# VHH binders against Protein PLASTID MOVEMENT IMPAIRED 1 (PMI1): the designs that were tried, part 11

Target 1, 154 residues: Protein PLASTID MOVEMENT IMPAIRED 1 (PMI1), of Arabidopsis thaliana (Mouse-ear cress) (q9c8e6r131to284)
Amino acid sequence: LVRIGMQKLSCLLSVEVVAAQNLPASMNGLRLGVCVRKKETKDGAVQTMPCRVSQGSADFEETLFIKCHVYYSPANGKGSPAKFEARPFLFYLFAVDAKELEFGRHVVDLSELIQESVEKMNYEGARVRQWDMNWGLSGKAKGGELALKLGFQI

## First folded at step 4 (VHH)

Design f05 (framework vhh_gefurulimab)
Fold by ESMFold2-Fast, scan of step 4:
Structure f05 (fold): chain B 154 residues (1-154), chain A 117 residues (1-117)
Amino acid sequence: as target 1 above (154 residues)
Amino acid sequence: EVQLVESGGGLVKPGGSLRLSCAASGFTFSEYWAAWFRQAPGKEREFVSRISSGDSTTYADSVKGRFTISRDNAKNSLYLQMNSLRAEDTAVYYCARDSGLYSFDYWGQGTLVTVSS
């Protein structure tokens, strides 16, 4: 994909992985991890340290950092707002000792988070905003949820 | 066309120093992150060091304190200064362009570094 006429914004995505919780008793004892990557490629994927499920929860309490670029067309003098190219990230829970298990996947487009914060986009070196996320799990973890907090800085 | 061309490899004795260069062309080098990787015979490719467009650096634990990554945007060049070289540093060294998120989309052909008597 050619990005003619677009400018580049350097971003640091922060993913505070809180917990996988309300898990079925059958999940107790499994070691879980959370993976974050670009939707279209496995290159540059980042994951948490393994965390064992106890009493229906795995409390990761770990923050992952991912550096990236987001491309955008700046606002013009005729009232057109800045337009951001999609930058989707894929999030998923996995079992270290049972890689064949699937617990669902969730996509977050970083460009949409940036666009929601456009009024504060010019703050240097500061986290612009934090989003609390809570996603329902599937498969053997159905009924459970993954809790995390997203943020970014430019 | 995007190109990365490494140079500066050679034979060096243990405890010696060597400086590698990577010449970038076909894109605006100053806008990209860049990295050095290495691959010893019969082993997997190993991350060595990374530098941001703003000169922030990251190093593998095996090379911290001995290697220094740097860039010269006016010359479209990436460098790796290697000091206190050890036999285990023997490898083909590759430079790579990072499109963000440690996603390496273009690679050089490599330059051989041999550390021996």
Scores: ipSAE 0.000, ipTM 0.103, lowest interface PAE 16.0, mean pLDDT 81

Design f06 (framework vhh_gefurulimab)
Fold by ESMFold2-Fast, scan of step 4:
Structure f06 (fold): chain B 154 residues (1-154), chain A 119 residues (1-119)
Amino acid sequence: as target 1 above (154 residues)
Amino acid sequence: EVQLVESGGGLVKPGGSLRLSCAASGFTFSEYWAAWFRQAPGKEREFVSRISSGDSTTYADSVKGRFTISRDNAKNSLYLQMNSLRAEDTAVYYCAADSGYELSEYDYWGQGTLVTVSS
């Protein structure tokens, strides 16, 4: 008998929010936060504590955790890799005192990170467990960047 | 005021094609990101595809190469062209529009359209 069907994977997504940096002088003094949420719902959204921009940077140095489930079809002995259903997360920087300002939005699909981790382990012999992300900002923060590190645990 | 109305769902044979439409009203659709989600029997609602206000697209791994998302801002419409359909694509498909930048975050959702892939 061969076991078939989809399985449910319990995951903890970790988002180490490092800094918003190289910001234009016009951003100095603003209180910024970073929000992370599941794309399909506003429920369970998490945010950093507000951090004031000083000398072109807001150094959050805060880790956010989001618990979720990812559904997948396991790898088979015939060489087919595990297949994961999408679990996209939305990331964005916001200004506490000027919520109408937009600085860009970024989407990361957790299922793609899990898939990449499995693939790298299979052909490179090394585990990829943390992703350094550095995203260019837009709007009033154009020229600056948001630095964070993504990880997950099963 | 704000509405998203899906259409185009139905019964289709494996290997067939289907085109879903979503009509948006009550907001400036061209400024919003738009997405398709689905919920299959016995599973949680999952992401299918997204298109940005600038026409950048993202697809779930399970539909890459088979589905194509597009938008027509002049018609305030979002589309999903589904090719090479499989039994596992059977689900209720939902249209969503997202601003993504509010602390009190909100998502506009349609009520869904059923797609059944069977012989």
Scores: ipSAE 0.000, ipTM 0.112, lowest interface PAE 13.4, mean pLDDT 80

Design f07 (framework vhh_gocatamig_d2)
Fold by ESMFold2-Fast, scan of step 4:
Structure f07 (fold): chain B 154 residues (1-154), chain A 119 residues (1-119)
Amino acid sequence: as target 1 above (154 residues)
Amino acid sequence: EVQLVESGGGLVQPGGSLTLSCAASGFTFSEYWLAWYRQAPGKKRELVARISSGDSTVYMDSVKGRFTISRDNAKNSVYLQMNSLRAEDTAVYYCARDFGYELYSFDYWGQGTLVTVSS
C-alpha cells in the first residue's frame, strides 16, 4: 500500500462485548470467548475472559481495548474530508475447549467508523463515537446473535 | 501541561503584512500537526492553515497565495506569514495542536491574538 503523503493517527479501539444470546440449548455449558484482531495478522489479538453459556446466553459484559494506527490524507480547506486507508478488524466468537467449532466471522473497518464520525461532525455538528452491533451467528450457534458496542478514542 | 501562546497580532492597513508566531510546550511538537484558526465577530471559528509533522500544508481557499504556514521543530514554534491583508481577514487568530483528520480537529489552542485590518 502506498502511504506517500499520508499521516498516522493513533487510535484506541474499544469493544464492549455485551453478550452472545438466544443460543440453542445444545450450547449450554460451553465456555465461549470473543476474539478481535487485525484482519492481516494474528499478532496483537485480544480476547475476552471465558464465559459459560447458561440459559441460552453468555453475558460477557467485558470491554476490550486495542491500540492501533490509521493512515490518512488530511482534510483540506475546500471542504473535502480526510481520506482514510482501510483498517479492517476481524471479530469472531469461539468455544474455548472446542476451537474447531466456527460461529461466523465479522469484519469492521475502523477507517469507516472514523470517516462516519468525521462526516457527522462536519455536517450535523455532533460526533458519533459509539456503534451498537448485533450480528447473527452460524454453525452450532445458528439462530443466536452477538451483541457488542464499538467506540474509538484519538 | 500542553500550552500554546500566540503573538504578532495588531492593527494593519489593507494590503499590509503581519507575521503571527506560536510557541508550544508540554508535548512532542515534531509529532503533531499544528494549525491556525480564526474567528471574526459573530462568525464560527474556521481553519486558516495547517501543517503536518512532515511539512505538508493545507490552506483555506481565500488565503491561498497570501498566507504561508511554517514550523520550526527546534524552537517548538509555528508561524503564519500574512501578506496582502484584506478587511475580511479581521479576526482573532488561534494556534492549535491539530490531528488533521477533519477541518476542526484540534484539542488544545491558545488564547488568541487579534488581527485588525482597517484603513
Scores: ipSAE 0.005, ipTM 0.230, lowest interface PAE 10.6, mean pLDDT 83

Design f08 (framework vhh_gocatamig_d2)
Fold by ESMFold2-Fast, scan of step 4:
Structure f08 (fold): chain B 154 residues (1-154), chain A 117 residues (1-117)
Amino acid sequence: as target 1 above (154 residues)
Amino acid sequence: EVQLVESGGGLVQPGGSLTLSCAASGFTFSEYWLAWYRQAPGKKRELVARISSGDSTVYMDSVKGRFTISRDNAKNSVYLQMNSLRAEDTAVYYCARDSGLYSFDYWGQGTLVTVSS
């Protein structure tokens, strides 16, 4: 990859993992974790400490931090905003003691969050944003949901 | 070490002209966006003008047609040509380096522009 004319932005992604909740009774007693990684590689993946499901919920209450780079082409004076190369992150819930179980995978493109923040900054003067995420789970956790909050710092 | 040094501020009469200069060092100047900000007493800093590495420019509405931002990559300098100055233009003017995301990581010390009779 040759990124001529692009600039590199250093970012710190913060992921506040709140809870996996409304889980089926069959999930009680399992130790769960949440993993966040760059979609293209397993290197540098971060995950929560294991949390045991009790009465349909696992309350992680843990914040994960990931350092990364995002490449972009600057805005032009003709009204074209800065264009960012996709920077997808993969999020998923896993069972520590039953790794064959899959509960769905969710992709968030950090470049899209940055773009939204730039637009808000231009029109509202805001520099910091947080995104509440609530994702439906699948497989053995169908009917449950994963709640977390994303933020980033430049 | 990144440095931005402003010059050219001073006292000028309404309707007059003034040119601000910003000398940059410590980075590859041609790769970065540069901006001029200003701050009047008791007010927030506001973006006056920005210039990209490709010479694309953006201006705030109140200075369009009166101010011109330009750069000279051979001299590592950015300029703000100010014409038809008004009392409302009185402020400390700051040069800033922009990562391209309206994210300003280095600022000069500022240069005072006073527009009065």
Scores: ipSAE 0.000, ipTM 0.105, lowest interface PAE 13.1, mean pLDDT 80

Design f09 (framework vhh_4orz_3)
Fold by ESMFold2-Fast, scan of step 4:
Structure f09 (fold): chain B 154 residues (1-154), chain A 119 residues (1-119)
Amino acid sequence: as target 1 above (154 residues)
Amino acid sequence: EVQLVESGGGLVQAGGSLRLFCAASGFTFSEYWMAWLRQAPGKRREWVARISSGDSTSYADSVKDRFTISRDNAKNTVSLQMNSLKPEDTAIYFCARDFGYELYSFDYWGQGTQVTVSS
């Protein structure tokens, strides 16, 4: 039978937090963390262990996992592909010792990563499982960058 | 570590039959959908048959009514019974773990088993 309506997909988002790097000298000695949460709620937020900045970098080398649901309408036999409801996640760097500092916020829509992976598998025969992200930081960390590797399991 | 190992391929004349097997390990087999895909000479991989964790099955139009997919959760195996084979069925056949649902997207592949159908 052709299924109609939205289905719920269980998903595990993985965030390998590599490093915050090329940071200004004024950041040396601060303890930093990276937080990941659903954009619409602070419930279920996860964060790295604090990592102290040394010589312009904080090397977290920690993987975070968030379990969530993504809603979608299934593909149909008349050429309409599966369609996903947006599932945005918010990522940001924070300073444990200076919580008033803002370094910018970045949004990644998990539904877009899933869509890309599905399309690559179906059309190119290869599954994209990892996305390398290097985001420019702002505020007192301007000129620095946050390096992460994103993935998911269904 | 997830591993899928195919077997049962071979040479058969048009109109003949073959049964392919896939032995799975490294994951909770009963909880996943499984699929068979094939790659014909000079072509890209295409999906052939799928089976859900609940034993519902679906087939590509090119093999419908000729192929039958089944699974044995006690043995962690999925099989493909191929009847009324045609020269156009000549391909390397792959076992794959399936994302499930109606995404038609696949994870972890076996090495494949060659099926050659002579006319």
Scores: ipSAE 0.005, ipTM 0.217, lowest interface PAE 10.2, mean pLDDT 83

Design f10 (framework vhh_4orz_3)
Fold by ESMFold2-Fast, scan of step 4:
Structure f10 (fold): chain B 154 residues (1-154), chain A 117 residues (1-117)
Amino acid sequence: as target 1 above (154 residues)
Amino acid sequence: EVQLVESGGGLVQAGGSLRLFCAASGFTFSEYWMAWLRQAPGKRREWVARISSGDSTSYADSVKDRFTISRDNAKNTVSLQMNSLKPEDTAIYFCARDSGLYSFDYWGQGTQVTVSS
């Protein structure tokens, strides 16, 4: 992992897990959790506390924090923009008492969020940004959505 | 111990020029982005110029085309050439190390720049 000319960015990823919502009535009473981890490894995975589905929703309202590093090559005077190495995170909903159930898996590349922040924001104050994420669920939870708010701090 | 020491500030008439210097020590200077920020009386600090380890530069809109940032890795120095100075440029100017993208982890004591109208 010798990255000549690359710099290391230390990040704190925040994942505000809002809710799993618009769930089928058959899901009522199940205890759900949300897991966030690096795509390539289960080491350092974090999970919400279990939340029971009531009236079609599980309202987690919990924030998870993950420390990570992102590597990048700075912009140069030849017109090349800053280039980031991919830093993908895997997100998924699970049932505490029915682990055979799968509700879909979603990947977010943190390096893409950082690059978007740099490209779209005024440089002054570009330290924290937040993204609303709403993903459709599958399997027994088809028709439902997982609502998250992602942010990072450098 | 990371240390950044600014110099070159002073009093100048509107339309004049100043060159600021920053002497860095205590880290591998050539591997870090460096930046200049400023703070006017009663206002918060704002970023004005940034330079990469590969000498690519970026500037805040308020100083674009008037200020030029440069570095000398052999001397561990960052410079800010300020031309066409305006009274609005009056501030304490800080040299900063950028540990990432606009994430400043070490700052100097600052050098005062006063532009009279």
Scores: ipSAE 0.000, ipTM 0.118, lowest interface PAE 13.0, mean pLDDT 80

Design f11 (framework vhh_8pnl_2)
Fold by ESMFold2-Fast, scan of step 4:
Structure f11 (fold): chain B 154 residues (1-154), chain A 117 residues (1-117)
Amino acid sequence: as target 1 above (154 residues)
Amino acid sequence: QGQLVESGGGLVQPGGSLRLSCADAGFTFSEYWMAWYRQAPGKERELVARISSGDSTSYADFVKGRFTISRDNAKSTLYLQMNSLKPEDTAMYYCARDSGLYSFDYWGQGTRVTVSA
């Protein structure tokens, strides 16, 4: 794959998986995991250790790390900002013992997080920028939410 | 600003244990995500373990179950407890402050770990 005028950026995506919470009582006792992968490939997919639902919650408290590359066109002196090629990641909750269950799928484009971070331009070595994510679940987990925090390093 | 100073490396036999320490005298330690990286001769630097400001941890697959990362905010010190060491763990180990895109990672001088008979 040829990308004319683009540079390659090595990136580490961090996904702090906090909890699946406010789950229906019918979910109690199931072992859940959270999977994160590049949308277009299963290569390099990562997942949490299984966590059992107790009283409507599975508290993962685990951080996942994914190495990836993002392609971009550098900023030029004529006022054009750096432009990043889309880099979508797929996030989903799964049941270890009931793989037929679907709880919804969420896509986050890492390039959009990078672009937002670049546009803010006020970080100078103070602390890591994080994006709090809280997504409604579907299927048997309808009414519940998946809570996680995204960050990245270049 | 201040400097990260790693210590605790050394020569151990396979199956041995070491505890690495990283002292951060010049920073507001408690607000940062901290990490341990390693680099073997001729290889790329790789992430070993990471700990958030809220003490959430994550580990590379090659160290899960063997290494434990922890922090002591009162002492501004990061630790890596290494158990069941393997020859493949031989590397220079670095601690880092993880600051994201606009920030820079502060790296220490590293501490050498050699696992050999």
Scores: ipSAE 0.000, ipTM 0.113, lowest interface PAE 14.7, mean pLDDT 78

Design f12 (framework vhh_8pnl_2)
Fold by ESMFold2-Fast, scan of step 4:
Structure f12 (fold): chain B 154 residues (1-154), chain A 117 residues (1-117)
Amino acid sequence: as target 1 above (154 residues)
Amino acid sequence: QGQLVESGGGLVQPGGSLRLSCADAGFTFSEYWMAWYRQAPGKERELVARISSGDSTTYADFVKGRFTISRDNAKSTLYLQMNSLKPEDTAMYYCAADYSGELYDYWGQGTRVTVSA
């Protein structure tokens, strides 16, 4: 509730939804979508166009964009690092024609990606600007996975 | 911003049964994955059982066949039916709600279960 000394950072989250793949044969013919939303609210949820499962995969190949804000406390100058307030996003696969089906839910905290990006800038190694995500699915889609790539612009 | 309140704990003899309840206020209960955790004195908090928004269940090996997790979305209430209780089940029992099973949004205050002869 108290945000003493906090700043607001405007961000654009990009979600490249690649595919739901290695799906069981029983999933063939279903139209699937991927939904991304802020965990705290259903407002501003975005989702892919429906994609039909064919031969065990739904190849979305669609990028979603979500505008958001992340709050943070700047570094204090001598020893205290910048601290970011959690900004979780919920990701899930859904069936357009069978909304009672559940395939698992995944949370990504954008503040953690921003923190990692800042840390990587101070690392001698190569900088990571995009995160490959591959999540195992559950329920009727058990054994399959959802592949996507996350990025953000400040 | 919802909160979770556990109830139903108590003192019971080995072999007895208890039914724990966890009621919420203020969040969309039916969309959440719900779980029961427990913490015995001097031990780490551990997962007992989990139930998805679609009613898929997962149980820790040490409670399989004895405990049953269930939910009533109309009442926004989570349950844990505990049968054949053992002294090793003595712990504070917590309910938790989240979307993934990793980052829990809400935790209850806990309810005490004591199994003692």
Scores: ipSAE 0.000, ipTM 0.154, lowest interface PAE 13.1, mean pLDDT 79

Design k04 (from h07 with F101T Y103D S107E; framework vhh_8ghr_2)
Fold by ESMFold2-Fast, scan of step 4:
Structure k04 (fold): chain B 154 residues (1-154), chain A 121 residues (1-121)
Amino acid sequence: as target 1 above (154 residues)
Amino acid sequence: EVQLVESGGGLVQPGGSLRLSCAASGFTFSSEYWIGWVRRAPGKGEELVARISGSGDSTSYADSVKGRFTISADISKNTAYLQMNSLRVEDTAVYYCARDTGDELYEFDYWGQGTLVTVSS
């Protein structure tokens, strides 16, 4: 896709999926997975291998990598910073044996993370940033949480 | 007939490298399919090592191999690869190439026969 006046930044998004934890006893025995995809399409979605809930947790311990491009208008010499086109990713937990169950959806806009990191690169250099993410689950998993670590490289 | 054929296994010393190949026939690499590498060590269960989308844009790795193994695909050759670096004795296993038609469940429907990788001094 052509974007007039914009440049393309190659990015590798890393998602270390740690665990779904503090789950109700009614969830024990279910096989769970975590899906990460671009919000606008299921094409190129990446999912963890299913992990069975035992004693209130499913310990995935899997890292997902997604190559993507983010479009941006470069910084100008007049003091305007680089401007990035939004790149939202959708994260959600799912049950292999009960696809109708929903446990909540979370959106992370990669462009906002890149904007912050690019500003730091003006004076130090490219470095992988890591964000610890914990969010509450809903539905049958209410009271539990999903733990993961986000990072990216440019 | 859908077929996956592994090659590249063998004996290597700790710290060495191997590249496994998975040649696919009976279907074409596309965004509809994923290719994964699953290993089974003697006396142990199966472990998913790495996955790649048929388009080549998305990958995943087990924590035990991240930073050491790299999965890739050559769509024009309909072949997937697993580059294994800094091999450890614990990486000794039969490595299977497998296809997944599901984009959410990652359940493998076709498997190769496996290729043995032995890491010993």
Scores: ipSAE 0.000, ipTM 0.278, lowest interface PAE 13.5, mean pLDDT 81

Design k05 (from h07 with F101S Y106S; framework vhh_8ghr_2)
Fold by ESMFold2-Fast, scan of step 4:
Structure k05 (fold): chain B 154 residues (1-154), chain A 121 residues (1-121)
Amino acid sequence: as target 1 above (154 residues)
Amino acid sequence: EVQLVESGGGLVQPGGSLRLSCAASGFTFSSEYWIGWVRRAPGKGEELVARISGSGDSTSYADSVKGRFTISADISKNTAYLQMNSLRVEDTAVYYCARDSGYELSSFDYWGQGTLVTVSS
């Protein structure tokens, strides 16, 4: 890979896994986990400890931290803003004892979350940015949702 | 034979610090394994404390210890550490080092003997 004119930013992605909730009764008793990985590779994938569904909910109460790099071209004096190379992460819920079940997938591009925040942090020392994510689930978990809080640090 | 041996437990005052060590033998820290710390307080079930990937690029923490505890690994020594700061009475438990054996199969397959951490009232 040749990244001419690009700089490397060391980043720590944080994923607070809150809960899978409002799940159908048929999901009770299943052990669920949440997986976070770079979209292009299973290397470095991070997953929560399994949490058993009770009363339509699995409350994980676990935060995942993933070290990564984001490449960018800094803002130039000619009015061009900083440009970041895409850094997509794949998020999904899975059943530990029933891997054939799929509940949907969500992609978040970290570069989009950090574009303006990184510039502000580099020049202003701004605080950590956080996003609340609530995704509707599919398959046998249809009607339920996955609640996460995303953040990052440089 | 796979073995995980903990050390560093003891009695400490609230607000104090302890560093636990977990020496692994019979396997090498690698991307296929995670090393975790799990605790069990008297009368309670097992609670995750923290985990680290064999590569060291990823960690996780129970929300109750996030910001106070830090997990790390020395791959060359095949040893994982748990730095515990700002200890609370509620942190009193037997702390176990355990190996998590797989991608999408988060289950601990080998456990250490446990080390007692007592935070005095």
Scores: ipSAE 0.647, ipTM 0.847, lowest interface PAE 1.3, mean pLDDT 85

Design k08 (from h07 with F101S Y103D E104Y L105I S107D; framework vhh_8ghr_2)
Fold by ESMFold2-Fast, scan of step 4:
Formats: sequence, structure tokens, C-alpha cells
Structure k08 (fold): chain B 154 residues (1-154), chain A 121 residues (1-121)
Amino acid sequence: as target 1 above (154 residues)
Amino acid sequence: EVQLVESGGGLVQPGGSLRLSCAASGFTFSSEYWIGWVRRAPGKGEELVARISGSGDSTSYADSVKGRFTISADISKNTAYLQMNSLRVEDTAVYYCARDSGDYIYDFDYWGQGTLVTVSS
């Protein structure tokens, strides 16, 4: 794709999948996985290895790394910061043995994380490199949460 | 026939390095397959170590090895590698190379014979 006035960054998105926790007792024994993919395509989707729910939690403790490109307009020396084109990723929990179950979907735009990191560097002189996420689950997992940590390298 | 053949295991001292190789035959590396390394320590269950997509664009690591181990693939040689640095006694295990398809990411459908890695003084 031709993007006039824009440049391309090679990025590595990191997703440390910590746990699905505080799950209802009815979830015990299910094997769960977490899927991360570009919102626009299933190609290149990555999934954790299955983790069985025990005592209301599935402790994945696995980090996923996804190579991607992000397009941006360079900063000008007259006070305009770099602007990044949207790069949304879709995150969701799934059950290996019950694929019809849905527990909610979450979208994170990598460009917004990059923009926030750049803005924090300019505003406070310190770069944000990691974001702790705790997302409420729905469906059969309602009341539980998915804990993960997002990061990137450019 | 699909085969995965591991090599590169051995005895190494704590802090040392080893590179494991997994030569695949009977299929070609592509985006529809993932290649993983799974280890089994004496008296323990199986633990996922690392995975890589057949295209090489995505990887994953157990948090216990993240930053120390690096998985890679040479598509032209149809071979996957596990570079193991800063080895610890706790890394002592039989290491298996395994394949899963995109549709079967939950389960490995083909396994290698395993290669023993011993980390001791």
C-alpha cells in the first residue's frame, strides 16, 4: 500500500498472557486459550497453548510475539508529534473443547499504545513500555477476568 | 510421511549455551503450521517452551525461558532451531520438537523422538 507522506515501522508486539482468573466453578476442568490477531484478518493469528482451569483460574504464563508494520507521519520540528495509522488487534479467550462458547472480545490499537509512549516521552521525559490489562469476561465466564501485559519494540 | 528429527542435545554447565535443531520432512513450513518445543523434566509433566509460526512472523515463549531462549526457523532448510542461553539446572529435560496445524493449535499432531539436555556441574 502507497501512503503519501507516511513511513513504515517494523514493530514487535508482545502479549504476556498471565491468567484467566476468578472464574465460576462451572468453568473448572475446561481447557482455555487466548487468541491475538490483527482485527482485519485471521491470517497470522497466534494462540496460547491450552491451559486447564483449576480452582477458578487458568495460569497461562506465556508471552506471544507478533511481527507487524505500523505506518506513521514523521514529527515536524515545529511542534507536531509523529502521527500513527490505526493498527488494531483483537484479543479473546476461547474454550478448546467448546468453541461455541464466547467470553467477550477486546480490541487494542497498537498505534494508540505507540502514540501514548511517544507523548509520555515528550511530556514527562519517560517512555511507557508496558501496559497492564485486566478485562472482564462475559458469557459462562462472567465475573472472571483476563489478565495480560502488552508491550512493543520498534 | 511426516517426521521431525531433533539434534543438538547434550551435557552443559550452568550458564552455558546449546542450540537444538529440528529437521522436518514430509511437509513444508508454511503459515498453516506451528512448530513448537516441549520439554519433560524427570518426574514432571510436559511444559511448552517455545513456538514459531511456519512463516516465522509469530513466536511464543513460556515465561520461565523468555529472554534466555530464542526460537527460529530456516524455511529454505525446513528446519527449526531453539537457541538456549544462560542455561539453568532447572532446564534439564528431554526436549521434543512438535508440529501443530493452524486448526489444531491446541494439540501437537506429530512429535520428534526427543533430545536430552542435562545442565549440571
Scores: ipSAE 0.268, ipTM 0.680, lowest interface PAE 3.7, mean pLDDT 84

Design k09 (from h07 with F101S Y103W; framework vhh_8ghr_2)
Fold by ESMFold2-Fast, scan of step 4:
Structure k09 (fold): chain B 154 residues (1-154), chain A 121 residues (1-121)
Amino acid sequence: as target 1 above (154 residues)
Amino acid sequence: EVQLVESGGGLVQPGGSLRLSCAASGFTFSSEYWIGWVRRAPGKGEELVARISGSGDSTSYADSVKGRFTISADISKNTAYLQMNSLRVEDTAVYYCARDSGWELYSFDYWGQGTLVTVSS
């Protein structure tokens, strides 16, 4: 049992998919989606509804909520902080009508977001509740960017 | 035969609440399917409102309704719900229940008949 001595947190990951923007003119007219999944499996992937690129932008304005679990070793009375098992999520933009196109892949470890929130609360007295992400795209979308806002609830 | 039957629409005052139901038949809620609510306001195009996975583990919302509307599913009753709170006049629309499936998850393959929601004084 790899998780000996660990406890389970029920967690809700929130992903506000704002826009893919500053896209090359060659991308206009393509229907784009954003996929979020656990890095280790394609099962249970969550995708936005497709949004057509117009004037260099696809404005999704959709928030995805994903129920998941994160395992952790609780803080002990000796000053050792809580330790969280890695829970990586893979994010990527895709073209509905051109599946062969790749625009880059981005990994965010939910356990690291939780750890950062806990550490800020312990050392700075403030909690991070939302992470603004702005990722550079590659391939046919090079020069463009994907704007997301990440959060979690426990 | 796949059918989606909506109910719960009606007239409500601004700030009020309504709960829409979508009873599905001819298929069973599973991870292969997502159920969504889509609305069409008078003189406007189609707008996604909310979606839920057949397993109930994932949901999504248009940012315009996030925090006010809640989508849920009762797998045993094969029924999806849309709880609408803090209703605004701009929420006035015909609300449709629709199903996504397979690789075609990017489009709805079956639609209900729609239920009218009117938010006015």
Scores: ipSAE 0.589, ipTM 0.827, lowest interface PAE 1.5, mean pLDDT 85

